# Ledger of designs, part 35: VHH binders against Mechanosensory abnormality protein 6 (mec-6)

Target 1, 343 residues: Mechanosensory abnormality protein 6 (mec-6), of Caenorhabditis elegans (o01811)
Amino acid sequence: DLNKRVYNHTPGPCRVLTDNYKGTAGMTYVESQKRVYITLGYGRAHDLKTKTGIAFYKTNRTDGRSQQEMYDLIEMTINWNGYEYKKEFIPTGIDSYSSSNGRVLLYVINAHPNHQCIHFFQIVESSKLNHRKAICDPSFSSLQDIAVVGPDRLFVTNMAAFGRGWAQILEFSLQTGQGAVYYYDGSKLSTAASSLIAPTGIGYDAKRRILYVGSMIRESIFAYKVAKDTTLELLYEMMLLTSPIGVFVESKTGDIWIAAHPVIHESAWHYTHPENQNIHSPSQILRIRIQEEGNSWVTTEPYANDGATISASSSVVFTDEQMLIGSSFGRLLHCDLTHSYIT
Short names: E, the ipSAE of ESMFold2; O, the ipSAE of ESMFold2 at other seeds; V2, 0.75 times the mean of E and O plus 0.25 times the DockQ between their complexes.

## First folded at step 18 (VHH; framework vhh_7nfr_2)

Design Q_52D57Y (from P_53E with T52D D56S E57Y K58T; at its last look DockQ between E and O 0.57; V2 from the best seeds 0.00; counts 0 for: pae O 14.2 > 2)
Fold by ESMFold2, look of step 18:
Structure Q_52D57Y (fold): chain B 343 residues (1-343), chain A 121 residues (1-121)
Amino acid sequence: as target 1 above (343 residues)
Amino acid sequence: QVQLQESGGGLVQPGGSLRLSCAASGFTFSSYWMSWVRQAPGEGREWVSTIDESGSYTYYADSVKGRFTIARDNVKNTLYLLMDSLKSDDTAVYYCARDRWTEGYEEFDYWGQGTQVTVSS
């Protein structure tokens, strides 16, 4: 714990995709478009001066673009359709739904401290978002992440009863279990799981109908079976011995990628002083392959950094031998997997 | 019982316009996404357009985008398809379908009988 060390390594060559925003906190992969969507500017929720927005990275590297163009981010334009609180938008957790007819919907958590909401968008005209609606509920105090299980059907994590301050610190110290997973069925919001200790990242394996929910304080991933009626049944807990923040599930293999904070007290200090360039939090990416649900799994560590290159990794996407790493207050990294580990 | 009844089909010249209607009954129309699907002779069914419950968000196949407009009237329980700049490739039977939301896929659970649209050339 107190002597926990991080040994830097990468799965291959890495590069910075952007350093222009204070935070690249959330990501989702849209396979039908070969795009990774990234939320930008989470630092504004912590009083850092930064632009907020949503951008995408094109993963198809054989589409004829030049070497320089291959790593471009393209910023989305948002049509708010008259939404009153558009200036209070701080996007973080994000997920998507793609239909066979080419429609792509994006679902984005607004982390604004005074306006916690889930925003529903439709992608139009290649790089434009049309705002459809927002769901804001008094119980939303610390929304973290979102997992889509169907069109307009989704789970979200709410980490704590208190969104910040000494009350939240006390809540975590006592492990009172005031976090929850909420479910939106397309019209109504309900509680899918309650009394959770600091739930964070969430990911869904559609083939197995398993929802994975990270617990920052317990340093573990909880696996839930999603029944046909979308109720949750707890199956098991995977102890990680590191604090999971983001969860990404590969659609084809079911492998679970975790963005994690291995030194939680350094993470806590980084979050309370995000403006201080000398206060880092290590970044870690795990890959978990389930061999028998509940009984055995194999864990590898494709990426680790002591915080100097990237602090507080918060999201991860893997596709096409490429890995992207997002962070709570900092840069976005892209790595090629040329030294992939066998699991 | 759920019923969907299309109307408004007919013969039109290339570049012309046509408005299709679909009268819905036997269910709460304003609670469902609705779609238009077409089928040309000797071909499979092709999705054309979809509209959400409120009518605020619309989706179009690439082949019709910019030329077709989907709309709904939740007071009259009627779905519409306004077709402009029609081409001979648009010749088909057009079906109105109720769009279900299930895990992983859009699913159409009720269909109309169809209305014929013929564009000469």
Scores: ipSAE 0.000, ipTM 0.248, lowest interface PAE 13.7, mean pLDDT 85
Fold by ESMFold2 at other seeds, look of step 18:
Structure Q_52D57Y (fold): chain B 343 residues (1-343), chain A 121 residues (1-121)
Amino acid sequence: as target 1 above (343 residues)
Amino acid sequence: QVQLQESGGGLVQPGGSLRLSCAASGFTFSSYWMSWVRQAPGEGREWVSTIDESGSYTYYADSVKGRFTIARDNVKNTLYLLMDSLKSDDTAVYYCARDRWTEGYEEFDYWGQGTQVTVSS
């Protein structure tokens, strides 16, 4: 819709954490460390010149840092352990697993057009990643996002049968349903759901064993029950009338946060011309509270921007009255929600 | 019946070396992460080291890093712990444990009988 307008609003004071990378596409929250990990440099997959890497933001406001230091990002150093294709690493989708003995594992999608893989890292020391292994499969054509359900056990979305070009454009225009959700059980990769229409963001509610999968073209979130054997049973569809890209599930409440593109043709134009600073795509963050599973839910919009401050929002994390918003080609935002209750 | 049987413990002088073994039976050994856990006199259990199902990735407690090496032989269904530069603080009963990591849990579901390691000053 060429006349769809986005009215800007925020949930509280916001600031830019970084705009030094062409893309801050993926984020995951590690509660045991009080850190949000962010993938950097997705624009390189779209031929933008940018550094790639992984950094973290510390969410603990009482750790003795100054006000200026509270918003610093700390970049991770990667020990690749001799991995041959380390120069082909364009990190995007990310999730983590924390054990009670302090081990934290990090799982990252490599979005490189010619080297689509899932990379397995161990977080060591305070800011180092040790590469453990990579899983690369011929079926990986357009990996988007990860949801971890256990150590080395994860679901990933593959958006389309064709990774780029006219074939992918035609595939989306006809809504042929060539996307999939794959499951890795720690040893073997299998197909958990098939014939999906442009699956994108994925999030897991461990308490309820529900997997949420976004569909960019259907403008919906699908809810799947994850059985004990990790097979998926479709429960219901939540129509959003906006294109979901990133999904974050609050562990305490089960509320679902969605980074979305409300004007899909502007998003498409932005993705084909990511270098042009005059081509914006609106950014939208939704929060869904389930009232009754399958029957009712309440959707609110904590953030919206016409694209001038942040374009093409791709990820969201909410924790400790703080919201972070990542974007496909641009800056990382931080907003405080606590200030709305102080004033 | 899942069985884990440790061996190779003994009395060693400080700076010495030992090689612990754990024979596994009653399950598909190559499908599980395996760990070593130790218990010193008067103390609780302390995790020592973990190895993934293929043997490609290993994890160590800070107290043993650089001195101990975990390994496995999936043909012989045997887990190993190579202990170098032993200190008096390493004196403990060492247990072989099956790690539930790959099943989405943070616990050990089967333990061996333990083997005593004593480092005399």
Scores: ipSAE 0.000, ipTM 0.206, lowest interface PAE 14.2, mean pLDDT 84
ESMFold2 (binder alone), look of step 18: mean pLDDT 85; pTM 0.862

Design Q_6D (from P_53E with T102D; at its last look DockQ between E and O 0.33; V2 from the best seeds 0.00; counts 0 for: pae E 17.8 > 2)
Fold by ESMFold2 at other seeds, look of step 18:
Structure Q_6D (fold): chain B 343 residues (1-343), chain A 121 residues (1-121)
Amino acid sequence: as target 1 above (343 residues)
Amino acid sequence: QVQLQESGGGLVQPGGSLRLSCAASGFTFSSYWMSWVRQAPGEGREWVSTITESGDEKYYADSVKGRFTIARDNVKNTLYLLMDSLKSDDTAVYYCARDRWDEGYEEFDYWGQGTQVTVSS
């Protein structure tokens, strides 16, 4: 798509929260804590030198902090409890579950090429993670994102049968549909949807029990009804004409926020040369408001950038009139929003 | 009917140790997460510790971490709490509770009558 253009705009004032990591790829909002958790260091999966870890941003602007402190990130300390592959941890896709007994659980994809796993953490104390377990399966070749539907119950996207290299490039070029959504029920892993074309971001609307799955190559979001037995019923496809990478669902409204790459060939070039400061991939954030399920929806674009400020947007969170944008290899961006750009 | 019966409470001096037990009956004990919850005089109930079905994962509140140890015996249907380095702030009634692992249910659906732990100088 040689005629695509990106016209820069923001929903309000924006600022960089961090530029210290090569990648701020995944984010999840924990309402009970008023925190956005961010995964750091995805670039290490693409051979960039970077520290990896997990940090959080405090969204409560009225908690008595000074103006200087309002934009701080706080890094989490991980207690691995003897897990032997902790040095191979490259966190990316992330989601959370808050239980009524005060426990907050984090579920994090390890994007390491040789250790594709789902890691289970409990948030303990103000800034500590206790590692509970890892789920690794031979079918995990290119895990992308995770959506939690209950305690230790989750869906995860696996983008391709081949995790890297020439074979994966051929797979995408032929559009063979080797991607899948897997379901973990707390003890067993099963296939919830198969033959998908490059599934990426995934988000769950718990109120409506709808699972949204992005397809990078089809440039679409698929909506599935989640049945009581956790089987998926495809409801419809929303064609976006942009490649969805991250999906965030507002719990109260059901509005869908998409971090997208509007120019696939520039994104591909950026992913092959993430160290090159002159190679950019545009970043785009969409907001989709469903008007009639399956019939109509309204799409707005709160943010777009040609890649100069932030390249390859991969995640988005909206809460408390604030939007955070994560990127695959670069900075974390924070914007204040006005009502006129959201409505 | 589900029954949980705590025992092992008592009076102990600061720095002392105590072991609580909870005998479970009326349900398949090994299928449920189990928790300890405590209530100090005049305060609400406070979660203390949780253990998974098999006992392979254990969780602790910050106030007791490093001092308390939770355990279970699925053959004897018994939940335990070993309390070390007790402080006056640990004085409370301790309840054994059946924990729910599903989002759609209350986290604690059954609990016992409790056992009193008193730590006094």
Scores: ipSAE 0.000, ipTM 0.161, lowest interface PAE 16.8, mean pLDDT 84
Fold by ESMFold2, look of step 18:
Structure Q_6D (fold): chain B 343 residues (1-343), chain A 121 residues (1-121)
Amino acid sequence: as target 1 above (343 residues)
Amino acid sequence: QVQLQESGGGLVQPGGSLRLSCAASGFTFSSYWMSWVRQAPGEGREWVSTITESGDEKYYADSVKGRFTIARDNVKNTLYLLMDSLKSDDTAVYYCARDRWDEGYEEFDYWGQGTQVTVSS
């Protein structure tokens, strides 16, 4: 809908956690540490001058920190172990795996146009990442997001055959279906789903073994059953009538949080001209609660903004009555959830 | 066929030291995380230490931290556990284990036969 009107609302008080980077594109919650890890600097992939990196937000509000410290972001130091292309690292999609013996692994997409890779990190000490390896494949043309199903076992979305430019725009206009979901089993990469139309955000419900994949152009979330051999079986499609970009699945409830772009042409302009502060794209956060798998669900909208406060929302995390919203080229937002109709 | 063979156990007095070795064959050793796990008489398994495939990172149970050192040699396909300041509570059969990544679980898919460590005055 070219005339869609976005009505601003929030789930409670909101604040900016950082405005220091051009992009806060991806986030993952590590429950064992009570931390949200955030990827910073996606704008670098669109030629914006910005630092890149990974930081975390501590979600425990009762850990004795002062009011001033409670909203701090802590930047991670990366030990690259001699990796040659560390200066071409533009982190975006991110997910984690926590083992019962205290190991925490992070998996991060590098969105650099010419070095699209999946980077494997170990969290060590309080704020250090140890680089383990990178997986770079010629088929990686437009990596978007990552969902971890086990240690070093993960799915990634590749949105289109063309990674940038007018060829990609034409590909989307024709809806040719050249996107894919790839699976990495710890040693080999394979195609888990093909002929997809602009797959974007991806999230995994480990308890139910369901993988949710967003389609930007179809404005839908597809639900796949993940078989024991990790093949995907399409279960159903949830039509959203808004373009999903980021997907977060609550581990406890299975509720699905979606960062979405409700106005496609404004999103396209924003991505084409990210340096222009006067070109905004609305931001929307949806929460889907599954009542009966495949049969019924309830959708609510905890957050919506016409783009003035935050444009092009790309990621969302909910935990401990807190919601964080990341964006493709802009700020990171934190909201308290105080409105009962949302929960 | 994956094979893990431990050696280096024995009888030692409290405060003493031992070096355990685990020879690995039948798989690409340098592609796997490796762990030491111990089992005292009448008790369940206790994770002791883990090392990453390259050896860049090492993890220890609180009960052994500061006293034990894990190491690996990817040329010789050998895993080591250097044990210092041994206590009677360290008496156990020590197993070399290949670490397995599984959905929602932490498991070791192959175990050695074990080597006995006895700490007694």
Scores: ipSAE 0.000, ipTM 0.152, lowest interface PAE 17.8, mean pLDDT 84
ESMFold2 (binder alone), look of step 18: mean pLDDT 84; pTM 0.845

## First folded at step 19 (VHH; framework vhh_7nfr_2)

Design R_35T30K (from P_35T with S30K; at its last look DockQ between E and O 0.91; V2 from the best seeds 0.61)
Fold by ESMFold2 at other seeds, look of step 19:
Structure R_35T30K (fold): chain B 343 residues (1-343), chain A 121 residues (1-121)
Amino acid sequence: as target 1 above (343 residues)
Amino acid sequence: QVQLQESGGGLVQPGGSLRLSCAASGFTFKSYWMTWVRQAPGEGREWVSTITQSGDEKYYADSVKGRFTIARDNVKNTLYLLMDSLKSDDTAVYYCARDRWTEGYEEFDYWGQGTQVTVSS
């Protein structure tokens, strides 16, 4: 049987937080603020008409807001400080670093096809960002996601040597392994891992110093030990049999959440025709709990949808019994987790 | 010339309350984050609380959460720290500091002279 089907289920009640943007691709949780930051408008990188920006969702449900206001997104205002290419900003992959005294840094991938960069922001007020700098390197052809390991120290995935088009399709078909993980140490960019096959989502477990990297084509998560000198040592591969796109690591437990595409040909068709509302791609969320490092883990599936409610899930955040799901071209979902056997 | 002057310290019994003030001059007060830091005898400086330029976000050290409230008045160029449920461990010199975060730096560039808070049973 070559016909894979997705059986819909949820971990509890779900609602749409926004459907007003063509893409809610990336998310990061800032615990010190009780906020999830969301990147908006990835569809513009695929020629969809949409606004782009960054917004946040407040996770504190007891702060005195009304029921209607509890699910609002608040858009950020960016002070670009004279940055020349601000109009070409298509935000997608995002991560954060929280230092003491309430200071928070945001790091955001610009997915513009002809201007791929990593942007460095400071959160300076409730809804205001200051742009510090951008890193744009000729090797950036298909940036996907970012994992922060310290202030201005980060890993980033580059999925393929060709950023789009027929050449990229051929690259994937041949499985040439031209993807990479790059490391930025605060001043210089270097290659941390090379010859990877379609690396996508990336997440960091700071307590265990383990970096998790998804491979879309291998349908796996690779676990790397991050040495003190930031070199990567491959520990093991977790075969998922589904295509991982986004990775989120719980800071408290080390549990790994994966946004995945379980039916790769439907995902490919959806990405080719994102404007067609009748072309869907299933969305899947996995939760992985490590039992014995490198040897055993428990996988559960808190969410699955055939694509009708949300297509092409690209990111996930879990906090305070709440789960948010972002998508490449569509809506942002919020679910309450009320089924204890799923969590 | 940037000037920060703390006031409002004193001797108080455990469980008591104090309000500290910091008068600011010589700079555009409403453009900066402002911070309270304290230093107990023989100890290093300890971050207490930070407030954003408009006061729309406030941050606290775990040791003071729920007991202290930071506030600012951008018309009077004054920073406040409302201290409730004081404990002997809160005994310290309290300093007002200007934070360079909005300029892109993780540092404090100007400090007040400090005001002594003593909690004694």
Scores: ipSAE 0.515, ipTM 0.816, lowest interface PAE 2.0, mean pLDDT 88
Fold by ESMFold2, look of step 19:
Order: sequence, then structure tokens, then C-alpha cells
Structure R_35T30K (fold): chain B 343 residues (1-343), chain A 121 residues (1-121)
Amino acid sequence: as target 1 above (343 residues)
Amino acid sequence: QVQLQESGGGLVQPGGSLRLSCAASGFTFKSYWMTWVRQAPGEGREWVSTITQSGDEKYYADSVKGRFTIARDNVKNTLYLLMDSLKSDDTAVYYCARDRWTEGYEEFDYWGQGTQVTVSS
């Protein structure tokens, strides 16, 4: 709707964690480390000048750090182990798997237009990653996001048959349904769901075995039951009336956090001209609490901005009364949550 | 040949302290994560603590967190476990193990002979 207006509000005090990268597109929370990992530099996929990489934010507010260090991002050093395409790395979607022995695996989508891949990393020091391998299938045309369901077992969204350009724009306009969810079982890639309309963010509720997949064009979240053999059964659709881009599921509560673009045509202008300072896309964060699966849920809006503070929100993480918001081409925000500022 | 030799175990009263050591040889010690594992009689092996190759991250099982401290000396090729506030259920044989994580594997490939820790009043 061309008449949509965004009324700014926050759940509490907010600050900019970084404005030094053109894009802070993806995030994942690793509870065992109390870290949020953030992918940096998505704008490079749209020809913006920016560094790319992966960093983390330490969520433990009581670990003895000084006030100066409390909001630092720590950039990761990547040991590529001789990987020949390391210069074609534009990280976006990200998720993780933690073991009981401090071992953490990190799975990252490469959104480089000519090298769409899933990269497998291991965290080996406080700020060091070892690259294990990459999966670069010909069917990967517009990879968006990852949800991990076990060690080296993951779902990824592929948004469209065309990776960019006018063909992709036409594909969305006609709603041809050429997106897919792929499943990697640790050795083989297969199609888990097909004929999807612009799938974007994806999140997994391990406790309930439900996979949530956003559809940018349908402005909805689709809930799938994940069977023991990892096949997907569509359960229901949650109509949001806003375009979901990122999905985060709280492990303890099952609450679903969504980074969304409430005005899709302004989002389209922003993605077409990301270098233009006068073109903004509003940013919105939703929180959904499932009351009865398939039957009722409660939706609140902890954050909304008309694009002046943060444009085109693409990811969200919530933990311990803290919320981080990433964006496709811009800054990373951190907000404290209080009951006085939420809904 | 890879060798791991634990020492420092013994009999101690509840609430007491011990320092375990593991002398390592036959490999590049500083290139590996190192782990302490314990085994009580009639039970399986239980993970206790892991330390990264530089020691910049340390991980603990919930049962020992706040009471045990893992450390390493990469000059002397020695792994340590500093145990405080010991309880009777800490009684076990303690093993050090070489972790293959930096090689990309989720496994331990070499173990020491173990050192007995007994907490008894």
C-alpha cells in the first residue's frame, strides 16, 4: 500500500554499533559464547565500495569490560586454507551450531553475484575462523538466508530464479513462484520446498521443530513442520502485511523476531540506488508470540523507523533485554529493551 | 610418538584444592585445543573443560564452572587444571586429551593414562 506511513518508536535507548560498512545484513546469536556474529559489507554485491567480513558483539554486560569497550565489534580473521575464491566473498545470511565442548560451527551465505555459495567455518580462537569448505551449486541464483537444524544440516532460501536485474524484477511483479528452500544433509543438496514466492529470512524453532520462512512479496511468514526425515510440511501462513527480510527465533521461548520492510516500493527504490543518500527504506521489527500453533499468535512492534536512523532493516537478534538490528546497506543498531518502551 | 602424562592427583578433603598437570610431547602442543575429561567408576567419560590453542578462550562443564580453571603453558608444553572447592562427586580419574578441532574434526585422538582424584572426608 502506497499510503503506508511509518511512525518511529524504539523499545528503549538505542545506539549505533557501527556505521563503517555498507551493510550489516546478517546476524546469529551463539548462546554458549554470548556473542552475536554479524556479516559485513553486503553493499559490495550492489557495487558499493565497502570492506566485507564477519565480526561479533559480546552480549555479556557484566564481563568486566570498560565503558569504552562495551559496544565494540571484534572483526574475525579468516584462515581460508588456500580457498581460491576468497576474494569473491560477500557474506550475508548466517547461522551456527554449538556443541557441548566449546566447538562452534558457523555457516555463511556468500551473496557475490558470480559466486553464490554456502561457506562452512569453524571458530578456533576468540577472533579466528578456519574455512572448512564451500558448496556452490548451479541452482544457487539468489541465496538469502540459512537455518541450521544440526551439525552440517541446514536449510537455505533461494529467493528467485534470476539473481538480479530486470528479469528478477519482472519475476517478482508476475509472482511466478520460482524461489525455493534447499536442504543440505551433510553430503547432498536437495530441494525441500519449491515454487515459493520470494522466500527471504528463515529461522528454526528446534523445540517445536518448526521452520519459519518469510515471503517478501506475499508479506507473510510460512510455518513448516520439520519431520524426523527433515521433509517439510506446510502448517500455516502468518500474514504480516509487511515484507519480512530476516527471521530470528528465540531458543528459550520460541518467540519469532522479524526484520521487515513495511513499504516495499521504497525498499525497491533503495535497493536500486543504494548509493543515493536521499533514498531510504523504512525499518520495522516485529515480535510474534505463538499462543496456539496455527490458531492464534500475538504480534508486537518493538521498533519502527522511517529510514532516517536505519534504512532497510534486514536482521534482528534479541537476547537478555538487548536487541540488535542489521541493515542491507547501512549501520548496525543496538537497543536496550524496557517494558516502558515496548508496544 | 604423541604422549600425554597426567599428574597431580591424590586424596583431598571436601572443600580442598588440587592442581593437575598434563605434560605433552611428540606433537606441536601450541597448535591444538586441549581438553580435560573425567571418568568415575562405572560411568562413562564426562567432559570437564577445554582451552583454545593460545588460551584466549576457556570452556567448562556446568558441574565445574566457577570452581575449576583450565590453563596451559605453551613454552613448557603443559596443560593444567586448577580445582577448587572440591566435592565428593568430583572423585574420578582425570584424563587430558588432544582435540582435533583445529584440524576440522570433532574428536579427541590421544589420551593420557589418567590421574586419580579422590575427594573423601
Scores: ipSAE 0.514, ipTM 0.816, lowest interface PAE 2.0, mean pLDDT 88
ESMFold2 (binder alone), look of step 19: mean pLDDT 83; pTM 0.840

Design R_35T31T (from P_35T with S31T; at its last look DockQ between E and O 0.81; V2 from the best seeds 0.00; counts 0 for: pae O 2.04 > 2)
Fold by ESMFold2, look of step 19:
Structure R_35T31T (fold): chain B 343 residues (1-343), chain A 121 residues (1-121)
Amino acid sequence: as target 1 above (343 residues)
Amino acid sequence: QVQLQESGGGLVQPGGSLRLSCAASGFTFSTYWMTWVRQAPGEGREWVSTITQSGDEKYYADSVKGRFTIARDNVKNTLYLLMDSLKSDDTAVYYCARDRWTEGYEEFDYWGQGTQVTVSS
């Protein structure tokens, strides 16, 4: 819809955490560390000049840091352990698993057009990662996002049969449903769901064993029950009337946060010309609270922007009354949520 | 050869304090995470605390958080556990262990012989 309007609003005071990377596309919250990990530099997959890497934001407001230090990002140093294709690493989708004894694993999608892979890392110090392995498969054509269900056990979304270009545009125009969700069980990869229409963001509610998968073209979130053998059973579809790109599930409440593109043609134009700061795509954050599973839910919109402040929101994290918003080619935002909004 | 030797245990009254030490030799101490584990009479082993190789992050079990402090001295190759506000529930044999996390494994490969901590009277 060419006449669709986005009315700007925020859940409280917001600030830019960084504008120094062309892309802050993916985020995951690690509760055991009170840290949000952010992938940096997605724009390189679209030929922008930028550094790539992984950084974190500390969510603890009471750890004695100064006002300025409270908003610092800390970049991770990666020990690649001799991995041959480290220069082709363009991190995007990310998730984590917290083991016992302070041990944390990170799982990161490489969005490089010619090296789409899932990378396995361990956190070994405050700002150091060790690379353990990469899983690459010929079926990985357009990996989007990742949801971890156990140590080295994860689901990934592959949006389309064609990774980019005119063939992918034609695929979307025909709505052929050639996307998939793949499952990695720690040793082998399998197809968990097939014939999906442009699956994008994915998030897992471990307490309820529900996997949420966004469909960009259907403008919906699909909810799947994850069985004990990790097979997926479709439970229902939540129609959003906006294109979901990133999904975050609060571990305590099960509330679902969605980074969405409400004006898809402006998003498409922005992705075609990511270097042009005058070409914007609106950014929207939704929060969904399930009241009765499958029957009713309440949707609110904590954030919306016409694209001038942040374009093409791709990820969201909410924790400790803070919200972070990542974008495909641009800045990372942080907002404080007021208690009046929540109460 | 790798050696870990705990010391500093003993009898203490409730509310008291103890400082455990673990002397390490036979390996590059500063490149490993180190962990304290305890075992109460008739029970299994319970994780107490872990510290990263440089000491820049420290992790604690909920049962000891705020009362125990883990530390290391990479010059002296020594791991410490400072225990304050001790309770009778803290009575156990305390072991230090070398953590293989920096080598990519979720396991402990070397253990000390343990030091007894008894909180009574």
Scores: ipSAE 0.548, ipTM 0.830, lowest interface PAE 1.9, mean pLDDT 88
Fold by ESMFold2 at other seeds, look of step 19:
Structure R_35T31T (fold): chain B 343 residues (1-343), chain A 121 residues (1-121)
Amino acid sequence: as target 1 above (343 residues)
Amino acid sequence: QVQLQESGGGLVQPGGSLRLSCAASGFTFSTYWMTWVRQAPGEGREWVSTITQSGDEKYYADSVKGRFTIARDNVKNTLYLLMDSLKSDDTAVYYCARDRWTEGYEEFDYWGQGTQVTVSS
């Protein structure tokens, strides 16, 4: 894919929601609140100057907001409850669990190079989080993303044995299979899948009990059946011919949205030189509609950009005919989907 | 001593309105989520509405959304439920409850004695 061309297109009108942070890497949709939560500041893990934090975007268009307020992000305040390492927080992968009575839990990957952890939060006000605990394990070297399957029960991807630098690049070149999916059952961490080649984005279809895991180097999505005891059985591999980074699963349809890098060597240059404005990585969003599990699916491409508008797309959320695209070092985009108005 | 005391229940015609109050004492009211739950005769308890500690978010069961409004006064330590457009299905004993969510637990630890709401058919 050394000379692959990227042809720009959008699913409808797009705008920048924020350009104020170096990185808008992770997102999760909380349907009970009609909010998308976004993690901010991933670039700080690569020594870019930026604030870090968590914000949300309100997806409800009929809630009486003005046109000026329609695209606002609301930043969350975190009550750390005395957590000692709160200044070493670079949030990236994020997922949620909604119970009854308005109670929502957020689970966030900390990508800080020296403090790789899973942070557990409770949403306690419209813009306030309580930190409950952190799980930090010696095996966490390059945590990427998280998928929740129940309260305090979750899967996380660890991409490689080497957390950064040229050792990690060499590891990927040799395809040694040092990545893993870990499972946390509420008290104990275990390995759910091992010997994976650069696992990245992860998404869970609760209705079908299928866990989708991206492999950046294999350019594929692996589908696992999640058993009642939460063990994983590999069902099949969907070859994408592009590097998946973020995975989002629509809860109602089971459709799979992928934030992908179509030219992986340009992504490698970008991640090693994130401050250089002359280095771009194309951004691509795919949508996969499963027709017959394991045998038949249809892939479309709602968004593609050569890197000029958004570089290194890392996450995607689709809801309410709206699509948000996050990036590893840059801006957050919002697009309206207007298929009926193409002609 | 944590105390929750409901008042304001009564008999009302369909389409009518009623305002329930819950006086709270013995704890720092402004640091807790508060919830209304109801129980119809011969049935289990049904969640009605929840309000965050400052009142900046309010949540409602689908059966009451658009008709009921939850509110709180953190100066007077009082929880309210304004019920409009009442239906026969709203007939129940209404309880206020303290939610431990801000303490990190998904449970209600204290309940009032309840106030009866009866909507005539």
Scores: ipSAE 0.546, ipTM 0.830, lowest interface PAE 1.9, mean pLDDT 87
ESMFold2 (binder alone), look of step 19: mean pLDDT 84; pTM 0.841
ESMFold2, look of step 20: ipSAE 0.476; ipTM 0.784
ESMFold2 (binder alone), look of step 20: mean pLDDT 83; pTM 0.838
ESMFold2 at other seeds, look of step 20: ipSAE 0.517; ipTM 0.815

